VH-VL binders against q9umr5. Designs and how they scored, part 237

Target 1, 268 residues: q9umr5
Amino acid sequence: SYKPVIVVHGLFDSSYSFRHLLEYINETHPGTVVTVLDLFDGRESLRPLWEQVQGFREAVVPIMAKAPQGVHLICYSQGGLVCRALLSVMDDHNVDSFISLSSPQMGQYGDTDYLKWLFPTSMRSNLYRICYSPWGQEFSICNYWHDPHHDDLYLNASSFLALINGERDHPNATVWRKNFLRVGHLVLIGGPDDGVITPWQSSFFGFYDANETVLEMEEQLVYLRDSFGLKTLLARGAIVRCPMAGISHTAWHSNRTLYETCIEPWLS
Below, E stands for the ipSAE of ESMFold2; O stands for the ipSAE of OpenDDE; V2 stands for 0.75 times the mean of E and O plus 0.25 times the DockQ between their complexes.

## First folded at step 11 (VH-VL)

Design wb74 (framework fv_dargistotug)
Fold by ESMFold2-Fast, scan of step 11:
Structure wb74 (fold): chain C 268 residues (1-268), chain A 122 residues (1-122), chain B 106 residues (1-106)
Amino acid sequence: as target 1 above (268 residues)
Amino acid sequence: QVQLVQSGSELKKPGASVKVSCKASGYTFTDYAMNWVRQAPGQGLEWMGWINTDSGNPTYAQGFTGRFVFSLDTSVSTAYLQISSLKAEDTAVYYCARNHRFDYPWYYFDYWGQGTLVTVSS
Amino acid sequence: DIQLTQSPSFLSASVGDRVTITCRASQGIRSYLAWYQQKPGKAPKLLIYDASTLQSGVPSRFSGSGSGTEFTLTISSLQPEDFATYYCQQLNSYPTFGGGTKVEIK
């Protein structure tokens, strides 16, 4: 039978957004137990990411314990960063496929309606003043704000992403790397028409340099240093890249063609 | 069976140097960072910093830059604290302590060495 | 960076007493607080982490509560081996300790 699937939602989102994904899984893999985690919904998704990681961890432990053959994770947008941290902090996870749906794995540097709602007068060039303060780090979106023009501030102030990516050292870095490396497959999904994740290549561990030129994963220091295991996973054949054009940010979990091409093959 | 054993007490003159050792056993040394915590006579606990036991990279708290050096010998699972140009104000018990919870981004100390008293007097 | 204030600094109690120690943080630290026990001439021992989670092997008479800026360590029925100094520690940034609370026999 099919391994259970655990779904983690994104910013200002809830379990309801995944009704189409559940339908697709039921059609192609009938009998799959799918649990969409109903935690940190709506405005609660703004709480610090480490707090969200603790809550989601408590929810996934019993699901993983009941499935000795393993589980799959499908993690959308901000939820993909939660799942990155879960895989690193859990010394007992049994995740086979970690499917990341358009998640800003190297961070975010782009204006969005969500940012304007929270910080109405701020442009992306000025958001570093808020996000890299202690107060700003109490908001999830600032935990993965990565201003390429103030990389020194990002490295020193980011309480989440810089640590989980191994860009700043941490007492747990070695064990977090060992834990993350237990994942069977890292399936990266994203595309140029997302419209929210900026640069869209962040979903594939690419990111802006100081001139806003995108450098791909293999050119990143985190990959070259193998800070949390990307180089090891790639050498093992465990990284899958599935880019798709024509899909907006809120459609990754409700597009049938995307599901059939990028998700379905990894739900054993 | 996890144990941290520190070197014995030291009596030093001002200007001398001292090297305190902390030998770990009962776990994989490189999986856990090692912290140093100081306690002056009759005073509270003061965190000095930590060292990554895999990479050897130290991080010092603001008051402990310069004369204080954290180092390792992974072949014998031992962490070291060296203090140069000793001053009377360095008189304290120095503890090594292991980070416990690697499923949190926090510094919890689950196992401590027994402490090394360093006395600096003329 | 983050300051921790313990009260009282000194407490006199008898065996069987309920003892309460308070730790106040200069800014919100959620539940990122630990409690340690230190006996004279000995290293500190971890009692509680994440404000209320008891470390394995620690007697159930010890309990922690609180969140944000106000935290409490409670010993429900003080035993002879509990006479010690107790320290709180925050973990929201680089570690800092409270000044300690010495629990002495009355």
Scores: ipSAE 0.536, ipTM 0.782, lowest interface PAE 2.4, mean pLDDT 91

Design wb75 (framework fv_dargistotug)
Fold by ESMFold2-Fast, scan of step 11:
Structure wb75 (fold): chain C 268 residues (1-268), chain A 122 residues (1-122), chain B 106 residues (1-106)
Amino acid sequence: as target 1 above (268 residues)
Amino acid sequence: QVQLVQSGSELKKPGASVKVSCKASGYTFTDYAMNWVRQAPGQGLEWMGWINTDTGKPTYAQGFTGRFVFSLDTSVSTAYLQISSLKAEDTAVYYCARNHRFDYPWYYFDYWGQGTLVTVSS
Amino acid sequence: DIQLTQSPSFLSASVGDRVTITCRASQGIRSYLAWYQQKPGKAPKLLIYDASTLQSGVPSRFSGSGSGTEFTLTISSLQPEDFATYYCQQLNSYPTFGGGTKVEIK
């Protein structure tokens, strides 16, 4: 039978958002056990990402233990960063396909309605003052705020993203890399019409330089240094890139064509 | 059996230098970072910094830059702490300590060397 | 940096006593605290991490509790080998230690 699928939601989200995804999986892979994790729902999704990683880890351990043939992860938006960290901190994960649905893998630098709700008078150019403080780092969205004009502050203050990307050194880095490299496939999904993830190429490990010119994954220092294994995965043929135009941020989990093209092939 | 074995005690005069060794065994040396912690006589524990055993890159705590140098010899699974221009205030027991396992971005120490007493006295 | 304050600095107790040691952080650190035991002339030994998780091989009479800014180490029935100095340590940033609590024989 098919490997179990674990779904991790995004910012201000819950399991209800994935009802169409569950329908698609049931149609193409009947009998698949799909678990959508109901942790850190709604406003709780603002909790620090390392706290979310701890909670999600406790939830996924028994699911992985029951599936010796392996599991698949489908991780949406902010949830994709949670899943990145899960794969690094778990010495014994058995994840085959990690499917990242429009997740800001290199960080976020853009004005969105979510940021304006939380910080209504702040522009993206000034948010670094809040996010790179100890108080700001208690909010998940600040854990992956990546201001390309203040990269020195990002490297020093980011308690989450800079560490999991190997951009700032940490005692766990070598083993986190070894753990992450056990993943079978890294399936990256995103597109130019997302409207929330900025730059949208962050979903493919591309990001702004200091002039706000997007540099793709292969030009990033984290890739060139192979800080957490991207270069090794690409050389192994384990990275799948699936960009799709015409899909807004809240539609990645409910578009049938996207599912059939980018997700379905990886759900063995 | 994980073990960290440090070099013996040193008695030095002000202005001299000292090099303390910490030899690891029972695990893959490059998979775990090594920390240095000092304890002045009758005082508590003070973290000095750590070294990435895979890359050799040191990170020093505030107040331990300049005179203090962390280094490695991976061929013999050994970390070193060198202190130059010794002062009386450097008198302390110096411990090497291995960062605990690979769960979260925590600094905590599961195995410690036995300590090396460095006494700086004229 | 995060300052850790331990109380009491000294504690006199007898074998079989329940001993409690408190560690207060200058700001919230969630559960990100460890406890170490140090006997005279010896290196510290990790007892507890993540506020309440016992390190492998540590006797069950040791327990940790607390979150945020107030943490407690408890020894339910003090044994002769437990007379030592105990230190708390913050885990989630560059390490800082409490001043220590010396547990002495009555």
Scores: ipSAE 0.664, ipTM 0.850, lowest interface PAE 1.8, mean pLDDT 92

Design wb76 (framework fv_dargistotug)
Fold by ESMFold2-Fast, scan of step 11:
Structure wb76 (fold): chain C 268 residues (1-268), chain A 122 residues (1-122), chain B 106 residues (1-106)
Amino acid sequence: as target 1 above (268 residues)
Amino acid sequence: QVQLVQSGSELKKPGASVKVSCKASGYTFTDYAMNWVRQAPGQGLEWMGWINTDTGSPTYAQGFTGRFVFSLDTSVSTAYLQISSLKAEDTAVYYCARNHRFDYPWYYFDYWGQGTLVTVSS
Amino acid sequence: DIQLTQSPSFLSASVGDRVTITCRASQGIRSYLAWYQQKPGKAPKLLIYDASTLQSGVPSRFSGSGSGTEFTLTISSLQPEDFATYYCQQLNSYPTFGGGTKVEIK
């Protein structure tokens, strides 16, 4: 009946965070097989994102293989970036709806409690010195650190985000784009009261220019060049934008109104 | 079946130019990047760079900027390496090599051309 | 730039011998290493990638191990067709190769 749902958590998170989401799915789509992937929990979420992608890939392969009609992904915060990479590296994924819950799709440039815990004396303006080093790229948060004032360093040093967004070229870029384009729907969720994702429009592929003015998705070079398929998906009618005010970062997976408005319609 | 077939050996004088071809068959040319690797006589393998076969955009390793040009002709599934102002130290076998597909951000080569010997002597 | 050092540079062996070739990286590269075989006058052939994953069609007598900075290629029972030069290569940045290990018949 209903396609299976695979859930990928975020930074310093675990499967426990999704208990309300599972309750909502069970109420509206009874019988849905929901698998919350219990990998890279807590501090392990700091491991390099490509390492996480390898581990999550091993977990999703058998789930997708058993579901010939397709699966849905719900990917929260940092987990949305893991899912972006999964869709690109998997030659055989059968994902219908990719639901991105407040994920920094164009990167992060803002001081958060997570960064202060890891780098207590660093300001956002100086974090590029740590993140764009080989040592810094061993931490997941630095894999999507996107300093708009040091875009040259971001493009050269980002081992993850610059590659999956097609901002720096790679031998696999063409096939990554081809694989990503097989997704049925890209459902983007986020909002101005998140308080963690900076700028919040990063969840919708908007981001700061060099003057810290937010440019929306359609003004980004990655969109205009169609680097990994956003322009093609939008033309196909496959991108859904669902912004909602009043929701803090840790509440996206436990707000019933958010679920009913932005998630439920995409869980066939 | 996947094949990469390169042009024949070249004997050139210093200051001349050479253009090596690498014709691909048995797969979708634009789905795989093409790398260039050289091997001087009696020496090991040295990566020169790669070209995006979909966009035509080349990336050169340090030491291979300026005199070395990667290009392609998608209509005939062929990649090219041009070396201008040839020097004696350019004497080597030049290989084209296909980047492996659908993997993580790794550079590794699943199929290779047979090699083109370029000899630069006076 | 990540340097790869292979040892030995030359190895003399007989059919049936167990052969081990080592590759050492100047800095940690996780499991991001490949091994290639090159016979005289021929192009290299991919044997192993991601330190231990055997390429399709490569005989099971070839195996790879290691992580971080120390890696080994092992041929459990050397066959006549295995006499060749072997190269390691790191995968995760712009490619660099080891100097090669020539395996020749005693």
Scores: ipSAE 0.712, ipTM 0.866, lowest interface PAE 1.4, mean pLDDT 92

Design wb77 (framework fv_dargistotug; at its last look DockQ between E and O 0.83; V2 from the best seeds 0.00; counts 0 for: pae E 4.6 > 2)
Fold by ESMFold2-Fast, scan of step 11:
Structure wb77 (fold): chain C 268 residues (1-268), chain A 122 residues (1-122), chain B 106 residues (1-106)
Amino acid sequence: as target 1 above (268 residues)
Amino acid sequence: QVQLVQSGSELKKPGASVKVSCKASGYTFTDYAMHWVRQAPGQGLEWMGWINTDTGNPTYAQGFTGRFVFSLDTSVSTAYLQISSLKAEDTAVYYCARNHRFDYPWYYFDYWGQGTLVTVSS
Amino acid sequence: DIQLTQSPSFLSASVGDRVTITCRASQGIRSYLAWYQQKPGKAPKLLIYDASTLQSGVPSRFSGSGSGTEFTLTISSLQPEDFATYYCQQLNSYPTFGGGTKVEIK
């Protein structure tokens, strides 16, 4: 039998968005137990990411306990950051494949309709004024806002992303790294036509430098310092990179070709 | 069994230096950060900062930079607190304490050393 | 800087009494509070974290409650070994402690 699959949704999303993904899994891996976590839906997805991590952890513990052979995680958009933290805070997780669907792993810096809805008078150049305040850090989207022109403020004020990426030190960093390293496979998915995740290479741990030139994962300090285990995972052969063009942000979980190419091979 | 054992009491004159040790046993030393907390006679608890036991990088609370140095020797699972240019106001019991691992990025302490009294008097 | 104020600073009670100690924060800290017990001449011992979660091995007569800016530690039936000073601490930023509450048995 196939290992159970746990799905974590993204910003302003819910379990309903994954109906096509469930259909694909059922076709290729019939009998797979798939649990789409129905927590922090819609506007509740704006709650601080550490609060979401606590809630999702409570939901995944019994699923993992019932599957001693292991589980797979499929985590979409913002949900990929929740799953990053879950893997770090759980001393006993048994995750085989962690499949990250277009998640801003190094952060977000771009003008999108979602940001305009939440902060109508802001643009990417001045959103740091809101996000790097204590009030702003009570919103999930600000927890991974990464302004490359104010990296000093990001490193000091980010209550979530800078910590899970090891960009700012924390007493739990060593254990978080050890826990994360137990993952079997880190499957990174994203592409240039996403239209929301900016830069799209953030889904592959690439990001802007101060001149807005994208530096890939291997040039990032978090990789070079092996802050949470990326260099170790890559050396182990555990990182899979699966970029695909032609897919918009809301279509990653409903594109059959993407599923067959990037997801299906990692569901045992 | 987890245990933190600190060095014995010290009596120093103003301007002298002192080095307090905290030897850990019963767990993997590098998995847990070590904090320093002091308590002046008859007073409450005051957090001084912490050291990453894997990297050796210290973080100091405001007011504990300059004269205070956190260091470690991983080969003997020991953390050190050095205080230079001692002042009468430094008279206190100094505790090492292990950061409690949990689901949130919290700073709180599960195991404590027995304390080291440092008395600074002429 | 988050300041914690404990009240009372001192209390005297009889064995078997229900005792409550209050900790007030200068700003909202959600549930991010811990309680420690310190016996004379000894290091502090963690009792409670996340406002109400009892540390393993701590007797069930100890309980914590509260959120935001007001928190309480309760000892449901005071025992002789509970003579100690109790401290609250906030968890989510660099640690700060309350001034302590000394509990003396009559």
Scores: ipSAE 0.762, ipTM 0.885, lowest interface PAE 1.1, mean pLDDT 92
Fold by OpenDDE, second read of step 12:
Structure wb77 (fold): chain C 268 residues (1-268), chain A 122 residues (1-122), chain B 106 residues (1-106)
Amino acid sequence: as target 1 above (268 residues)
Amino acid sequence: QVQLVQSGSELKKPGASVKVSCKASGYTFTDYAMHWVRQAPGQGLEWMGWINTDTGNPTYAQGFTGRFVFSLDTSVSTAYLQISSLKAEDTAVYYCARNHRFDYPWYYFDYWGQGTLVTVSS
Amino acid sequence: DIQLTQSPSFLSASVGDRVTITCRASQGIRSYLAWYQQKPGKAPKLLIYDASTLQSGVPSRFSGSGSGTEFTLTISSLQPEDFATYYCQQLNSYPTFGGGTKVEIK
C-alpha cells in the first residue's frame, strides 16, 4: 500500500484546484488515500500564517496518527511555507516526502495580481512601509515579504519568515531545526516561467541580495549557517531540486508532465 | 523530572562582581533556551534576557546591557549570570527559567530555579 | 514594550471564595498571555498559558479567560494553599509581567 498524501493549497485557493492532481495520483498510485485540506480557502488564506499553521496542524495530526509508516506532503505556493513551519513546530511528525510546489520558500519581493488586490496603490519598493508594521503582519503575504533593500526591517518585523528561517534568533530555533530535519526528503519544485513567485528561484531558497542579484541556496546565510537545516539536508542527499520551464503559477498542480517528472517519484 | 538548581546566596560590596550558576537536569539542555528573571525585595518580576543554549548567543533586555553577562558550560548543563560593578540596586533574587514553547509565540517559563539572593551592601 | 496592568494589587478573601484577577494589556496581544503563582520565598509557578490553557498538574479550580487586551484569572473556590501573589505575563513580544496581585487571607 502507498503512504497517505496530504495536500495544502495556496493563496486564494481551494481544494477544487487539485482535482487533476488527485486524478494523476489515483492513476499512478491506485489506492492512495489523498486528503486535500479544505481550510483557509479563498480570502481566509490572507489570515496570519501562524494561525493557518495551527489550523492545518489540527487537521494533519489525526491523519499522521493513522499512518504510522509515514505520510507525504504536497504543499502549493503559500502552502509550502505553511508546511515548512508545520514541520518545524511538530516534534512528532512522520513526513517522508515534503514536496514544495512553487512556493516562495525564501520569501516574495515582486508585484503580482495578489499584491495588487491587497495593496492597489502600493508599489513593490514601498510595500515595506505596510508589511513591516504590526498591521501589515496580520496578512499572510506580509508574513513572507522579503525586501532586500530593507533587511533590518525584515529581520526585526517579519513575524514568520525570518523566524522559520532562523534569520532572527529565537528560543525555539534549535528544536525547530531538529523537527524539520525529521523529513525524509525535501522536494523543491519551481521554474522561470512561474510569473508569480518573485524571484522564481525563491522556490529553491534562492533570493536577491542588496543589489537584486539572485543568489542560489548555497550562497544564502541560512544555508551557510545551517540555521534551519538546509545544509544538513543537502549533505545527506535529502534535497531534490526539480526546476521546470513553461509552467505558469496556476498550472503547477495540473500539469501531467510536471507530475510525472517531479512529484510521482516521491509518492512511493 | 526537570530541575534547575541555582548556586547559593551571595553577599557583596559595591563595585565587586558575582557569578550565579544554574544547573539543569532531566532534559536535553541545548534544546531549551534559558532565561533570567530578577526580583527586587518586595517587588515584581523583571525579565533580564535569554541565552541560546545551543549557540551560546545571549539577548539582553533593555536596562541589562553592559554589566550583565550570560554564559554557558554545556558540558555540565549549566547557565551562568555574571554581574560586574555591583550596585546597591542590584540587590535582588535572580531566577533562571526554562523556555518551553515550541511554536509561536515564544516565551513562557515552565520550570524555574529556586532563585539566588544577591545582596549588595557596604 | 507592552505594559500589563493588574487589578487589584491586593485582594483579601476567605477559603471557599470565588476570586477574580484582571490583567489589561496596553495593546492587543491576542491570547498570548500566561499566569504565574508565587509564594513567599519560592519561585514563580506556571498556572495558565495561551490565556486559558491549564498547565499540567494545576488544579481545575484555576481558569483563565480573555483575549486582546482584557484577561482574567479565576479561582472558583479559594483553598488555603492558594494565598499567594499572582502575575500575568505577555508572550507576544519580549516578556513583560504585570505588577502582581497579592491574595491574602481575610
Scores: ipSAE 0.827, ipTM 0.909, lowest interface PAE 0.5, mean pLDDT 95
Fold by ESMFold2, look of step 13:
Structure wb77 (fold): chain C 268 residues (1-268), chain A 122 residues (1-122), chain B 106 residues (1-106)
Amino acid sequence: as target 1 above (268 residues)
Amino acid sequence: QVQLVQSGSELKKPGASVKVSCKASGYTFTDYAMHWVRQAPGQGLEWMGWINTDTGNPTYAQGFTGRFVFSLDTSVSTAYLQISSLKAEDTAVYYCARNHRFDYPWYYFDYWGQGTLVTVSS
Amino acid sequence: DIQLTQSPSFLSASVGDRVTITCRASQGIRSYLAWYQQKPGKAPKLLIYDASTLQSGVPSRFSGSGSGTEFTLTISSLQPEDFATYYCQQLNSYPTFGGGTKVEIK
């Protein structure tokens, strides 16, 4: 029998967006219990990510308790950051596959249409003035804003990303790493035609250096220092990278070929 | 059974040094940060900072960045507070306190040592 | 830094009374507040964290509520072992403590 699947949605999103993914799972893995968490829908997805993590934690606890053999997480866009934080803060999680579906795992540094809608007078070069303030950190988008040209401000002001990456020390850093390392597999999905995640390699823990050259996961300080367990996971063979071209940001959960190639094999 | 046992009370003259120990048992020492909190006689509680028990890296609250030194010996699950150039205003009970497990936010303390009274008088 | 103001500073009560202690923050701290109990000559004991979550092993007569700038600790039916000093602590930034509320037997 198949492990239950828990789905966590992204920014300005809701459970309805995953109707096609649900159908694919039902066709290929009949009998799988799939729960798309109906929390922080639409504009509620702008609430601080730690608030979202708490709400999603409360929702996943009973699902995990009913499935002692384990569960899988499929986490889309901003939802992939919520899920990574869940794996760190839950000392009793039983997640086998964490499937990160085009999530800004190393952060976001790009002007996009939804950012222009939210902050219409700002550009990526000056958005740090909003995001790296206490008021800005009350918005989820700013919780993972990562300006490579203001690293000291990022490290000091980020209330979420710098902490779950282990880039800023905190009292729970050691235990969060240990909890995250209990995951069976980390499945990273994304691609160059996403159009929103900037750089798109953030979905694979790649990110810009100060010259806006993309350094891949293995070149990142967080990997080299193994600050939250990436080096350990890679050495175990537990990291799966599944890039796919030709898919826009809103289409990751409705593409059959992507599902069959990158998701289906990990839904044991 | 989680337990934090501190060293005994100290009577010191101004200008001396003191080193307070906090021995932990009943849990994995390096999983939990250790905090130091002082309480002057008849006064409330004042957070002094914390030490990462895995790396040994200390963080000091403002006002505690000079004469106060946190250290540890992980081989015996012990944290230390050293206070140099003691002043009369350093007279207080000094507590070690264990960081609460796994939560965000993280600056609250689920287990405390019994406290060490340091008295500074001439 | 964030200043916490507790009220009252002293409270005289009888066994069985409902006791309410207030903690007010100088700026919004969402739900990032903890409550501690301290008996004379003893270390503080954590009662409540995240404003309303009861620490394991703490009797259910203790409860916490509030968000933003105003928080309360409530003891629904005071017991003899509850005579102590109570401190709030904010966790929205580096920690600061309230001045304490001493609960005395009437």
Scores: ipSAE 0.363, ipTM 0.735, lowest interface PAE 4.6, mean pLDDT 90
ESMFold2 (binder alone), look of step 13: mean pLDDT 91; pTM 0.931
OpenDDE, look of step 13: ipSAE 0.806; ipTM 0.903

Design wb78 (framework fv_dargistotug)
Fold by ESMFold2-Fast, scan of step 11:
Structure wb78 (fold): chain C 268 residues (1-268), chain A 122 residues (1-122), chain B 106 residues (1-106)
Amino acid sequence: as target 1 above (268 residues)
Amino acid sequence: QVQLVQSGSELKKPGASVKVSCKASGYTFTDYAMNWVRQAPGQGLEWMGWINTDTGNPYYAQGFTGRFVFSLDTSVSTAYLQISSLKAEDTAVYYCARNHRFDYPWYYFDYWGQGTLVTVSS
Amino acid sequence: DIQLTQSPSFLSASVGDRVTITCRASQGIRSYLAWYQQKPGKAPKLLIYDASTLQSGVPSRFSGSGSGTEFTLTISSLQPEDFATYYCQQLNSYPTFGGGTKVEIK
């Protein structure tokens, strides 16, 4: 008997996008109960991430309660940030494997068609003017916008990412860290050909410095200070890094080789 | 069962210093942040800042930097507020208040100390 | 910073009356508002958080409503022990409090 799997989708996405992932799981782990959460679908994925966290939390509570041996999370793109917050705010979660599919764990700093559709006259260098306003923080994409040239504004204005990463201190930080540390495995997946997540190393807790040079996880203050438990998890052997080239952003949940290499081994 | 007990009232001269204590009981001290809130005579509530009880890292609201110091002694579950170079304007009741944890990143206070009146007079 | 305006600043009512206190925010704060009661010479006590969620142990005659910029605290049947000053507080950012509403029983 396999632990249940909960799937959280990404920006402008829905549960339908995971049909291939469900086929792969059924082939390799027959009998697994897989629940793809169909909350905040399509344009509703633009709602503030803390609002999404509340809705997804309400949905996962009964699933976790019915599985005392634990559950697995597979969280795609923006959904990986939702799952990060769920693991921190739930003082009773029983997540074994948290599998993050190309999620901007340290934030996003790149021009994409999604941003052009929402903010057609904006360049990545100017988006901080919108995103770090109270109005901008009402959009999910701005909740993880991380301009490396305006880190002071990011630290002060980010209502979501700076808090869950412990980059800005918060009264809940100690409990959020303790809760997150209960996860069995943190499985990080991403790659250089994603084309959307910028820098792609954000999926592995790497990010730009002020000169746009990528610094890896072990060089981040978040890691060095162990702000939410990354250093502790790595020391415990609980962090898995699975980079793969040749996969575009919309293909992470539908590539068989990716599934067999990076996901299948962590579904028990 | 949760209690925050503060030290007694203080009467000080301008230029002196004062140290107010807030002893917590009935819960794990390091799981909840401690806030300080001031109330001048006949005035409303004014948030001064907070201290992370696990790390000891303080945050001071605008207007409370310099002369105000938040500190801890975790071995006795106690938070402290020290005010140096006291001024008549510092006359107020000082409250410690526990930050309640919840799903969202809110600042709100579920338990309060009884208050410590600090009077500064010449 | 988010400013909170309470009205009225003073209210006189009889035991058994329904009392309503209003709090207005300078910008939208969703449901991220709390209400506190402060009796003379005592510390504030949390009554309500998340605009309408009653804190454990608080009598059911207290209720909160509202969202966005307009919020109300209602006491459905005022009791002698409800003589107090009531404060709203926004939860959306670093704490700010309303000016307070003093409720005096006639």
Scores: ipSAE 0.647, ipTM 0.841, lowest interface PAE 2.0, mean pLDDT 91

